Miniprotein binders against q56419. Designs and how they scored, part 211

Target 1, 326 residues: q56419
Amino acid sequence: MEGRTLEEVQEEVFKRHGVLVPKKELEDLAKALEEAGLLLTEKVEARLKEEEEKLKRERPMRLAGLSYPEGEREARAFLEAFRASYPGEGEEARVLLMPHLEPSRVPEVYGAALAALEKTPPPERIYLVGVAHRPLKEKAAALPVPFQTPFGPALPDLPALQALDALLPFELFNTPLAFREEHSLELPLFFLKGRFPEARVLPLLVARRSPELGEALKVVLRDFPGLLVLAVDLSHVGPRFGDTPLTRTLAEEARRRDLGFLERLAEGEPEAALAFLGANPTRIDGVEVVASLLPLLRERKGKVLAHRLDLEAPTLSAVGAGTLVL

## First folded at step 18 (miniprotein)

Design cc12
Fold by ESMFold2-Fast, scan of step 18:
Structure cc12 (fold): chain B 326 residues (1-326), chain A 104 residues (1-104)
Amino acid sequence: as target 1 above (326 residues)
Amino acid sequence: SMEEKIRELAEKLAKLAQELAELAGDGSDPDEIKKKLEEFIMVFLELYELDREKDNPEADYWLQMTIELVWEFMDAFREGNVEDAVELLMYIAEAAERLAEALD
């Protein structure tokens, strides 16, 4: 590897993935770091400590005004527009798999989730399981504070969270900062709170597969019944995700992979769903969540309500999104 | 063999990310920062280019996290948010270190 130059590596990556980092970009980045001045790292560390302290009391909205409206009236109209994007009636859910991708990119998929929630009796609590986009100290984490939404704060179910913590071989409340900007929780929560304003929530992040989390959740759900929501995206393909540029064939393969995975989950066969992915399990965002929650997914039959592969044309990349009720 | 190469690159990436975050805090020469950034990008692209069987879920998770964090790092910089870029370098270092550990 020592014998390879940046230009040689970039040429190979460009040929395989169509991605190039221009020399001008590196020059500009170096200049920006210099121009930021002394003690930049100290400033960042101080900011992180301050944000962590604030997260002990509440989790503020980060995507309001960007991914959804700040005001309650505007937020309600926004949510109803998504419901209208799906022509179906939905199905009752005990387990709901829904995306956490930017909602405006897959409105019919979020609409299908809303349709399922309309057919679902209001739960006392929602187990909202997302994917960590920051490193966690442990395999999973939770944040036991109110999460702000345009529909009011989503209150934590403290007794259920404490019961879960007691059953795990690690501290559940281990990485508060991972929740600061976590869209895999914030975006689904917007829709869930809009439909079930009185439900309490257990906001959970999975970093790596944790069978002990699934076993513990199965026990906690017995004493604290509620709706289980897996907030996961499906295939991640193309240069943005370390793959070759998207072609019609690769897009068709991604759609087939997503649907084959979801259909096996719908048959109550989550191990078969994971096996179906073959040698490339990282192509599906939610694999770590599904692998962690196996005890909760076995022998539950259901229905795939929607699926879409969303194309990011500038990078020739795509992300799969789906709605599954079990 | 291939896993050993990925582990080696992940260890180098983690070290470079830590060094870049440190350089941002001590008034370092822009030429030193540029050289370290070029080396960081080179190591990342070599890691990114390597085609291997995805048969280690732990390593595959940390590799994907590392890739996504580097893209966020570039986006933060392009948006003029140098503080977020430094924060992301700290997360990249941790993710790459976990990747190396998974392949040990």
Scores: ipSAE 0.659, ipTM 0.853, lowest interface PAE 1.4, mean pLDDT 87
Fold by OpenDDE base, second read of step 21:
Structure cc12 (fold): chain B 326 residues (1-326), chain A 104 residues (1-104)
Amino acid sequence: as target 1 above (326 residues)
Amino acid sequence: SMEEKIRELAEKLAKLAQELAELAGDGSDPDEIKKKLEEFIMVFLELYELDREKDNPEADYWLQMTIELVWEFMDAFREGNVEDAVELLMYIAEAAERLAEALD
């Protein structure tokens, strides 16, 4: 822009961030778009409409055969292997903070979550609160349909979802398409359903902090007790997220913020955890979720079971993951 | 101001994303699509190079969302998933519009 060529901009970005977007890739994309023909947008719109209609009945698996096995037998072996990757013992959880990152990247962190679940009596229902990676129409949303898993469908708790909706100043059942491919629910749900096959689920997404959500959930939990699960990642640093390539200094800062955040949550001080992050320069993923659930996190003491900052080598970027029991 | 620059780039990015999604569906001239793609990437890269608005959490949220969606868009077309790429352009347009609105 302003007289610069694409090559000049690409070179600048490469120099600054160590990431190159090759011109050839743009040419290949242009060609692919051309070859897709006149009906591509219409086809996409029709697909989305069909998918939205399907989401009125169920949420299918999107990551089966990719992130976890599709078959039940293989899925059980997968769970056992992840549990084995964490050498420690868990603690009983009333609140569980766990990652939603690709499981293969942080196996021991998921293993720690499984260890905690082993010490947790089977809940009647699980409040699964994930992070929206697509735009939502409201600050938060829910999808009141069965979620497919290798262990069978995770059934929604409709009475509890309805009770929650009634207490919120906005429509809870909004933006169903945001759930279609949302991994922040699907990946944790695999582990949760595998451990608690009879538990009903409240699949919730948070986009922006909603104090109303936390207050409403606090009321609903009195009549509808269950396990609260925060499916959140921690720091996001490197070129993929707007930083320079990962350095020792950047990694140390990410770890410092991740652990400082988790430790303050473990002390029952969620406001202090948020304040500690300030402007959140390492982009801790779970900030909006924690900010929404403050009433449920206050004065609850717990323990950090695991933490990892995992490198994505192709992008020289890293994502933090942790497991916390409250 | 930096905020004004981010807003302008976000608005331009949103427009380009929408235009690209439409062009992909209209059987438009490959040269036109290529030109728009180049412009889209240039606008994105310029936005990507700017310092984030640390004093506006809402703007920061939508900026981060926009960046992540653009990365997913690039991944989709590298994998040859053109339908997903077009879908992602629609989400990029929405996120960039929301970013611009957060800076008004």
Scores: ipSAE 0.512, ipTM 0.817, lowest interface PAE 1.3, mean pLDDT 88

Design cc13
Fold by ESMFold2-Fast, scan of step 18:
Structure cc13 (fold): chain B 326 residues (1-326), chain A 104 residues (1-104)
Amino acid sequence: as target 1 above (326 residues)
Amino acid sequence: SMEEKIRELAEKLAKLAQELAELAGDGSDPDEIKKKLEEFIQVFLELYELDREKDNPEADYWLQMTIELVWEFMDAFREGNVEDAVELLMYIAEAAERLAEALD
């Protein structure tokens, strides 16, 4: 089954995924890898170890100047522009589900989240639960350091994080490097810190279903009450996510899956939300977070404030985003 | 079985990712690196197109991560970021190895 040429591989990728992978790009990368100098792999490994060590002290901004402004004044104006993108009034949140997709692509969805935060009393702490985009050593992880934002550092709630760690059957602070470039925490945190500048944070990543995390969090939340934020995107469809190029039918299926999932969560029925998705054919990344946090979501009624399926035209793919208050 | 086929492809993808990372900057023939990139893409496409029962949540998780990491790798090489490409090859190797282990 081997022996295909570069042209054949390129043509197959283009036809199957609707994305051109020019042979010149592959040739240029091969040349760049060869010409990078000796020990490039060793250099990368050394850099990662050094960056991991630095993450023991603080987590710097990675997306400032790219996804949001670096300066505090510009960041505040940017945040208020997102609020203005949502014409509705918010609802008080005990649990907030919001996206971590690039904010400029779904501004009214983030605006809905901001509207909900306006109606929510300032919490002492925020349990910010994102999705791991790098392999974790365990099913979940946290990083107990200040996270930098344009509004100042979001300080960790060390007593609550230590209480959580003590209740888990694994080391909670297990994969610092996974937090280095983690947009599922950084992007929601920008909005949360802008609205609740005094709140401490528990930055949590879920990789896979961890019922023990939900059980432990239920205990910790009784002693350390706060706002629970599920920073998750919804459907991921198209070639970028292991599917064929986007069609009207696939887009309609994704919207139906997203809204059915959110509506069942809004009724306080997280098990029904999971059952509705079945095998998760449109790849809602919130499934693992919801499955981990079942005890915290049961019997909490709420409201879906916004939903959008955003098209990534160059890859013929789309990502769903929504705001839900419970 | 389909699981055995997916495991074999995941093992092969992990090995190719490791080999590409090891060859980066060590004075290897550019044609050999290009040939391994072609094999890497071919194995990925074969793995990507497999239909399977989604009755193993652990394997489904690692398969999805592997797919997303490969697309990030493709983005990195389009941008000419060699160090990021090598870093992503290391993560691809880890995710694909974990996929194979989940099906073992």
Scores: ipSAE 0.709, ipTM 0.873, lowest interface PAE 1.2, mean pLDDT 86
Fold by OpenDDE base, second read of step 21:
Structure cc13 (fold): chain B 326 residues (1-326), chain A 104 residues (1-104)
Amino acid sequence: as target 1 above (326 residues)
Amino acid sequence: SMEEKIRELAEKLAKLAQELAELAGDGSDPDEIKKKLEEFIQVFLELYELDREKDNPEADYWLQMTIELVWEFMDAFREGNVEDAVELLMYIAEAAERLAEALD
């Protein structure tokens, strides 16, 4: 590919993947970078430093007005509409697996999660375990500050977080900037806070599997009981993730892997669920989370409430989402 | 080997991401930025088209992270969000470096 023009590269990407990388957009960006004339790197670094300092006090909403309403009244109507999108009844959850995908893409899957939460007694605390979509310094991290929501701040359970940190071989409170825009926590938290306004939260991110995390959480849960929530998506297939455009065959394989994974989790066999995926060719998002939480998932039987493979048409890609109760 | 090729591309991608982030800040010649951007995209596409080695889970993780971040970078371009694009270049550089390290 050495010596190709942007146009040639763009044409090749389009031909191979059916996705237009707009040349004009690249030119416009180059021009914008030129016009910005400002030490953008220094500006960005200064911004990040300021944001990191703010994150010592609170985590602001990033997706309010975009993925969900900012106002409380509108947010409540949003919750009700999502609940209505799922026609079934839920079950009591001790462990809830739910998506973190853009809610509008999989409304009935979030609706199923809300249905489960309706049958769940209000927990004192929620262990919310998301997926890191930015590099972490350690295998897992936590942010021990209030998370803003339309329903008020989700307050951290500091005693439980401290107990967890004390049992881990690494510093749990690392990489605060990774939480700034992390949707895998923000989106599920909207639904959880809306349903359980008084629950404290432990916001956790997993980058790579940490067996130590699962063992530590198992101990902490004895002294600090609560609802465990796995905020994970399932298969990621198509050009956005390194594949050819979505085909019927690829979609069928993604669904097969998603359902096979969830069904084995529902049977209380998380090791079998991981083994079933093998090298994880459809890139199930929640693998590292499940692998970290094996001690908490073993022998727990439950039910798959919903599943969807949702197409992102502009990229001809698809993401799987599911709701599982244990 | 395929692993060695991925490592080389990852190192090159990381370097280009850093250089782009720096050029964006220094009021550099638009033609130079465009040239570096073209090179960055070419290196990415070459990396993107390689068969993933499934025998190294750590490398696979960082490769996937790199790919996803590059797509987010392209999205930021389309939206005209220059600050986010520069921030994403920094994360791409980090992820690509971690990918290269996982293959050493």
Scores: ipSAE 0.657, ipTM 0.871, lowest interface PAE 1.0, mean pLDDT 89

Design cc14
Fold by ESMFold2-Fast, scan of step 18:
Structure cc14 (fold): chain B 326 residues (1-326), chain A 104 residues (1-104)
Amino acid sequence: as target 1 above (326 residues)
Amino acid sequence: SMEEKIRELAEKLAKLAQELAELAGDGSDPDEIKKKLEEFIRVFLQLYELDREKDNPEADYWLQMTIELVWEFMDAFREGNVEDAVELLMYIAEAAERLAEALD
């Protein structure tokens, strides 16, 4: 009849997942909500409405001065330093898989992506496919506005976006607020715009697998050829992701699963890559994107240029990142 | 069943997130806010500790988003951004509701 107390639940979660939410932290949060409380919800709602309206005109930089430099000259030097961090040469890419993890944590992985872009002829447009970190109204979304970067605005390819929208069974231009703070688009775009300043972009977010998106994109890419970029991270392991604390064994499993996934994609076998993961126990971020884009990935052979599993020590968690050219 | 238990916890988490967001905008009793927050964390941790087979991609997607949003909520608070914390409660309510629907 009686449910468990907070302390009993915390003890079980700590034993299984290594997560403990301190009592004082809950007390501090309750006090902060109480002290801020009188008009806070109305203020937040008003802010969201204002931000949504602004997103109809442009998408401003959110991570400038944090993840990359604001000034063009400093941003250029930053980008070249990342290229220098990768000792190898790139390969020409028709499809590029690259991370969206904080660049400073995996510089060689972004450097490998830059090496591939260096060997790739400048595309007229980039299909930039990221992962939604906010609920979308549909399985996928796009925002058809200029995205600001230190290298100038990345302009939307409006004809290609409209062609895509026309082929989908849902409104493509949904959930603009999901793009307000979306690092899976902003971080890769910084590097892509730095290398291909004249390319237009199709900024796309995938929430859940959408085979209709992949079929539509296959048609649009024939009429509007360009570079396809899958901006996805790989394994997500540890308590931050609902898992046990990172151990040597779990880290080795995550690396094995990341590389096995990427190697099967490199053989042009995306269904085999998904099957290899099974239920995706290490939570590879790109599964929904790859599952959506199957028609674009089949029979395209390529090469894994880099892989890194990055440790987030405070939470005993880790995120995998890789660069794959197809 | 395990799926029914997850659905019930998700429904409860969504309701608690909505109620906490409402309390933040309506000069409510401090004791009520604290009690509601402790219940929110208890329900979240119960959902988090459940061991289940990940054979429903739709439900697994919304569960993962819910977990990540709660962690982001805690981070916003630790950084002193209470407005972002309230915004994240709204997103948590939506994600948890969609999790419950996926298991319906």
Scores: ipSAE 0.713, ipTM 0.873, lowest interface PAE 1.2, mean pLDDT 88
Fold by OpenDDE base, second read of step 21:
Structure cc14 (fold): chain B 326 residues (1-326), chain A 104 residues (1-104)
Amino acid sequence: as target 1 above (326 residues)
Amino acid sequence: SMEEKIRELAEKLAKLAQELAELAGDGSDPDEIKKKLEEFIRVFLQLYELDREKDNPEADYWLQMTIELVWEFMDAFREGNVEDAVELLMYIAEAAERLAEALD
């Protein structure tokens, strides 16, 4: 590719992946960067510093009015509509695996999660474990501040968070900026707070597998019982993730891997679930979370309530989502 | 080796991401920014087209992170969100550096 024009590279990418990176977009970006002028980097740095200081007090909504309604009344109607999209009944959950994908893409999967929550006694606290989509300084992190929702703030369980931190070989309260826009916590929290308004929350992110996290949580859960929620997506396939455009064969493989993973988790065999994926060629999102939480997932039998592989048409890519109760 | 090629591309990508973030802040010549952006995209596409190393889970993680961040960068760019685009360049630089380190 060295020595080829941008147009030639773009054409090749289009031919291979069916996605154009338009030259015009690059030109527009260059122009926009030019127009933003000398103060852009300084402005961004100042913004990040200010946002980091704010995150010492609270985590504001970032997706309100976009992914879910900002107003409480509208938010309640939103919850009801999502619940209605799943025709089945739920089961009581001690562990809930649910998606963090854009809700409108997989409404029935979120509906299944709500169905499970209807059968679950209100927990005192929720351990909400998401996936880091930004670099973390450590393998896992927590943000010990209120998370804003349309239903009011989700308050942190500080005693339980402190107990967890004390058992980990690294500082749990790291990389606060990684939480600022992290949808893997914000989106599931909307549904959880709507259902359990009085529950405290432990917002956790996992970057890389941490066996220490699972062992520490197992101890903490004895003194601080609660609902464990794995907010994870499943397969990520197509051009957006490094593959060719979605084909029937690729979709079938993604579904096979998603369901095979979830079914083994439902049987109480999380190690078998990980082994089944091998090198994880369809890029199941939740593997690092599951690998971190093995002690909490072993021997727990449950049920797969929903699964969907959702197409993102503009990129000819697809993401798997599922709901599992244990 | 394929690993060495990925490492070299990751290092180059990280450097270009940092340079772009700096140039955007310094009110640099639009032509220079455009040239660097073109180079950035070319390096990314080279990295994107390579077969992933399945034998190094750490490298695979950072490669995936880098790819996802670049897509988010392009999305931010399309939306005209320049501040977010510059922020994403910083994260791309970090992820690409960590990818290179994982292959060292």
Scores: ipSAE 0.519, ipTM 0.815, lowest interface PAE 1.2, mean pLDDT 88

Design cc15
Fold by OpenDDE base, second read of step 21:
Formats: C-alpha cells, sequence, structure tokens
Structure cc15 (fold): chain B 326 residues (1-326), chain A 104 residues (1-104)
C-alpha cells in the first residue's frame, strides 16, 4: 500500500497524534492468535450463538465488580457516595439526560443525576434510551428481557414495548447481541434501578436518528406514562477518537460545544441544539438520540445540573459528560 | 477524492478484518496471520490519518464506529482477550463495509 512500511506509517501516526501502536503489541497479538489455535472463529461463533439464546431470557451484568459493586450492600454504598459527590440539590425530572461514561471518571455528574432522581416521584416505567456502540440492523432496537442489577432484575414493560413496536415501520426487537455488553444501558440502569426498584424499564438503543421513534414514543407515553432517560455522553476528542492529543484549545472547544448543546436543550429548543453543533466536529455522542426524540424534547424547559470534560490520560483523550433535567 | 480514498481503505479494512477472523479460526500459518495483521493495522492507520469528510453524516458515523471498534480490538489484545478480539474483528468488518456503502 502506497509503498510505506508499517513502521513508517506508525511513525507518521505517532508524529501526528502522539500515540504509537507498538510493533511488539502486534507481534504479541499475532502470537496470541496463533496460540488460540484452529477453532477460534468457530468457538467465537458458538459463544455468540449461546449468548444470543441466553439474551432471550435475561441480560446478565457485564460490568459488575468492574464499574460498580456486584453486592447489593456495596452497591447501595456506591450510590450514596456518588450522590455525595454532587453538593447541589436536584430538580424534578420528566426527562433526564445523564452520562453512560465509566462512573469513576465523572462521579459528580452521576451524583447530579441521583440528586434529580431524589426530587422525582417514582415512575411506573422508565424509557431508557442509550447509544449503540455496536452495529444495529435497524436505526433503533429494544431488548424485551430482564436486565440484571445488584438491586435485582430490571423488568421490561412488555405492553409498552409492544405498543412501541406496533407504531414503528421497522422491527424494534432486532440485534439482541448489541445489548450484551452495551454499557450505555447497563451503567445508567444501575443508578435508576437503585433509586426506583419497582419501575419497569424499556431498554432502547439508538444507532442512527429515527424521527419515527420520537413520534411513536410520544404516542406511547400517553397510554404508558413514565420517565424518559437519555443515557448519552457529550464530546469525544483526542487520539482515541481521531484527533491530536488534548490541548487547551481543543478542551475549550469541547466544553463550549457541550454546554452550548445542553443549554439549548434546557431552553426547550432541541433543533437549535442540533443546529448549534453543525457537523459535530467534537463528536457529541448523544446527537442521534436527541435527533430521534425531538417531539419529546420540544418546549420543555429545564436546567443543566452538571458538566465535566474528563481526561483519559493514557490516550490523551477526553470525553464530555453532563446531567440535564427537563 | 478524499471520499474515494476513504471508501477504498474501508473496503480493504473490511476484507482484512474478515480474513483475519477466518485465519484465526482455521489454524493458519502464524506468519500469514502476522502479515495480515500488519496489513490490517497499516490500512487502519492510513484511514485514521485522513481528514474526515464532514459532508456525509452517515459516512462519518460509520467511520467513527470503525475507529472506536479498532481501538477496542487493540485493547482486547493487550488484555489477552483473544476471543473478544476476534469478535471485534467481525464488528470492524461490518462497520467498515457500512462505511464503504455510505460513500458509494
Amino acid sequence: as target 1 above (326 residues)
Amino acid sequence: SMEEKIRELAEKLAKLAQELAELAGDGSDPDEIKKKLEEFIRVFLMLYELDREKDNPEADYWLQMTIELVWEFMDAFREGNVEDAVELLMYIAEAAERLAEALD
């Protein structure tokens, strides 16, 4: 390819982005693949098939003991500590925008979400809309099974999910494997289930904007009222996402875009929020979710409770997180 | 054009990801796997270096997905999670194919 060696390309990338993929790691990878032997692909396929069958019954925890405690007592202490990390008071939420980033990176942002939930009457159901980090077969998907949490299973609202499916021009119950490890649902669900143990959940993923989803949800919410939660992150900047290492200028731009986006949402102007981002050069994660849910966000005024741009030092990259109540 | 370059690289990346996943499962020559892996990383790095076309939101989406999946692939390898790495190759292939399609 274009006459360049791997080493030359690596050197160029390092010079541009300040990150190097070490040749040794590639060698180790090749060796690991070799050692895994002849049946690795077949084994993976068999595993995926088994996991897909399990997902017909329940979605197990994937991040318990890693991102949050597995035990209920420890999980409750975890919630309390996160709540304590936010010194302010919350507001009642009909719509909650919260992060799905690793909780330890932005504790006060999750704390702000918990503060809002303290002021929110227990909902009958929670519409939890996350971001797909795997390819979906359709623009959006749902998984109509219990999600395991340290506080017990989050049970699906099957009647509401069925009502939603009936109003969509595509099959809502698609790509179950995309839910298997999807942290954009699992992490916020930990906090939501901990606060509202009796609420049923509609776990939804958005890949690409679906105006039909927002219109359908607007209808479904009339018959099946509940809390709408947008589990989205904000800017993604730095080498991990295709940029140069984080600089003051890049960080300032990311913050500007994050806050400008959230503020316009807080004013009840989601179209203005999207327009403000334009081509979304700092890669705000939640744009496809917001674009899908426009009918539910219009004319709702609220408040930005928290924001943070968090540095991932090993990659010199940063991710924005925020909490917004509407 | 830049779009054509991205499309070509995406197609190559998708093919290489699929081939790597197959080779990993077929007990192929370690030297062949290594060579394919080097080529895969080279193609990725070439794609990674290109300025993103902002005029095609669909292509941008799949490009971002591809980049993120490749980073996860590298992380899985560092952690010794070979099965996860092979799974991620399948997703990379899909995302890169979708990227190429978005630029047709």
Scores: ipSAE 0.646, ipTM 0.862, lowest interface PAE 1.0, mean pLDDT 89
Fold by ESMFold2-Fast, scan of step 18:
Structure cc15 (fold): chain B 326 residues (1-326), chain A 104 residues (1-104)
Amino acid sequence: as target 1 above (326 residues)
Amino acid sequence: SMEEKIRELAEKLAKLAQELAELAGDGSDPDEIKKKLEEFIRVFLMLYELDREKDNPEADYWLQMTIELVWEFMDAFREGNVEDAVELLMYIAEAAERLAEALD
């Protein structure tokens, strides 16, 4: 291991995975870090402390003007354009699985979710379960503050969140900073708030499988009924995700894997869906969410409305996205 | 064993990520920063290159997060977001430490 140069390691990784980090890029990064100079770490720490303090009161938009429009009128037009991308009719949802991938990459998949929401009676509250993209102190977390959207703030369901917290063996409100830049909640919430402006929200992040979360949610949903939304993406394939470069065969395998997973969930067999993925190993960021919510998914039949495998050609990588109604 | 090798690489990656974040604040020699960054990328690519059995869900989770955070770190830098890159080094250190712990 020792004695291998960066160039030697890059060549081996390129041969095996098609990934290479150019030397000039590393030189440019080193220069930028040096030129940023003294106090950069202190500046970052101060910024995080200020942002954590702000998160005690509200969660601001981070992706407005990037992934969706800032203004309400423009946001409404944007949302309706996504609905128009799906030519089918929706189905009523008690549980909705939808993606959190950049919406512009899979517009018809978000359109299918919107179609399902059009057929769904307005819920009093939405249990929005996303995937943590930052380390959490516990297996799951929530943030009990208003989340800003172009359609107004999505208000937290404080009584339901407190009921959930009381049933868990860990502190639910444990990692506020993990919610600062979390697209798995912000992007689905944009669409959910646009369709159900009066619904309160329970914004939940899952890191690791937590059977205790699923059991607690089963109890809370009985007392505080609402729409359960699993905001998860499907297959992650290629060098961007620590895998081999995408080929036509691997893309076909990823599509088969995604559809097999969704079909088993639609049959009310979430354990079979997880077992299917175990037999066909890949990276699906939603697996920990599904594994945590087993008690809420068993024996609930439904329909797959849409699926797409979106390709990122420059990195020979792909991400699967789907809409499932239960 | 392979698991011991992954643990050692994860520990080294965590240490290098912490040291790079600290160097960005201390105004260290440019050659030192460059050497640490090259070593950080080298260790990451060695970890990325290893083929391991996906039979430890805890370790698999932290390895996945570590890989995605390093890619995000490179993207932040390419976009000129040096402060975000330093913040991501702190998250990489935490994820890699938890990966090492999962393999103990």
Scores: ipSAE 0.630, ipTM 0.845, lowest interface PAE 1.8, mean pLDDT 86

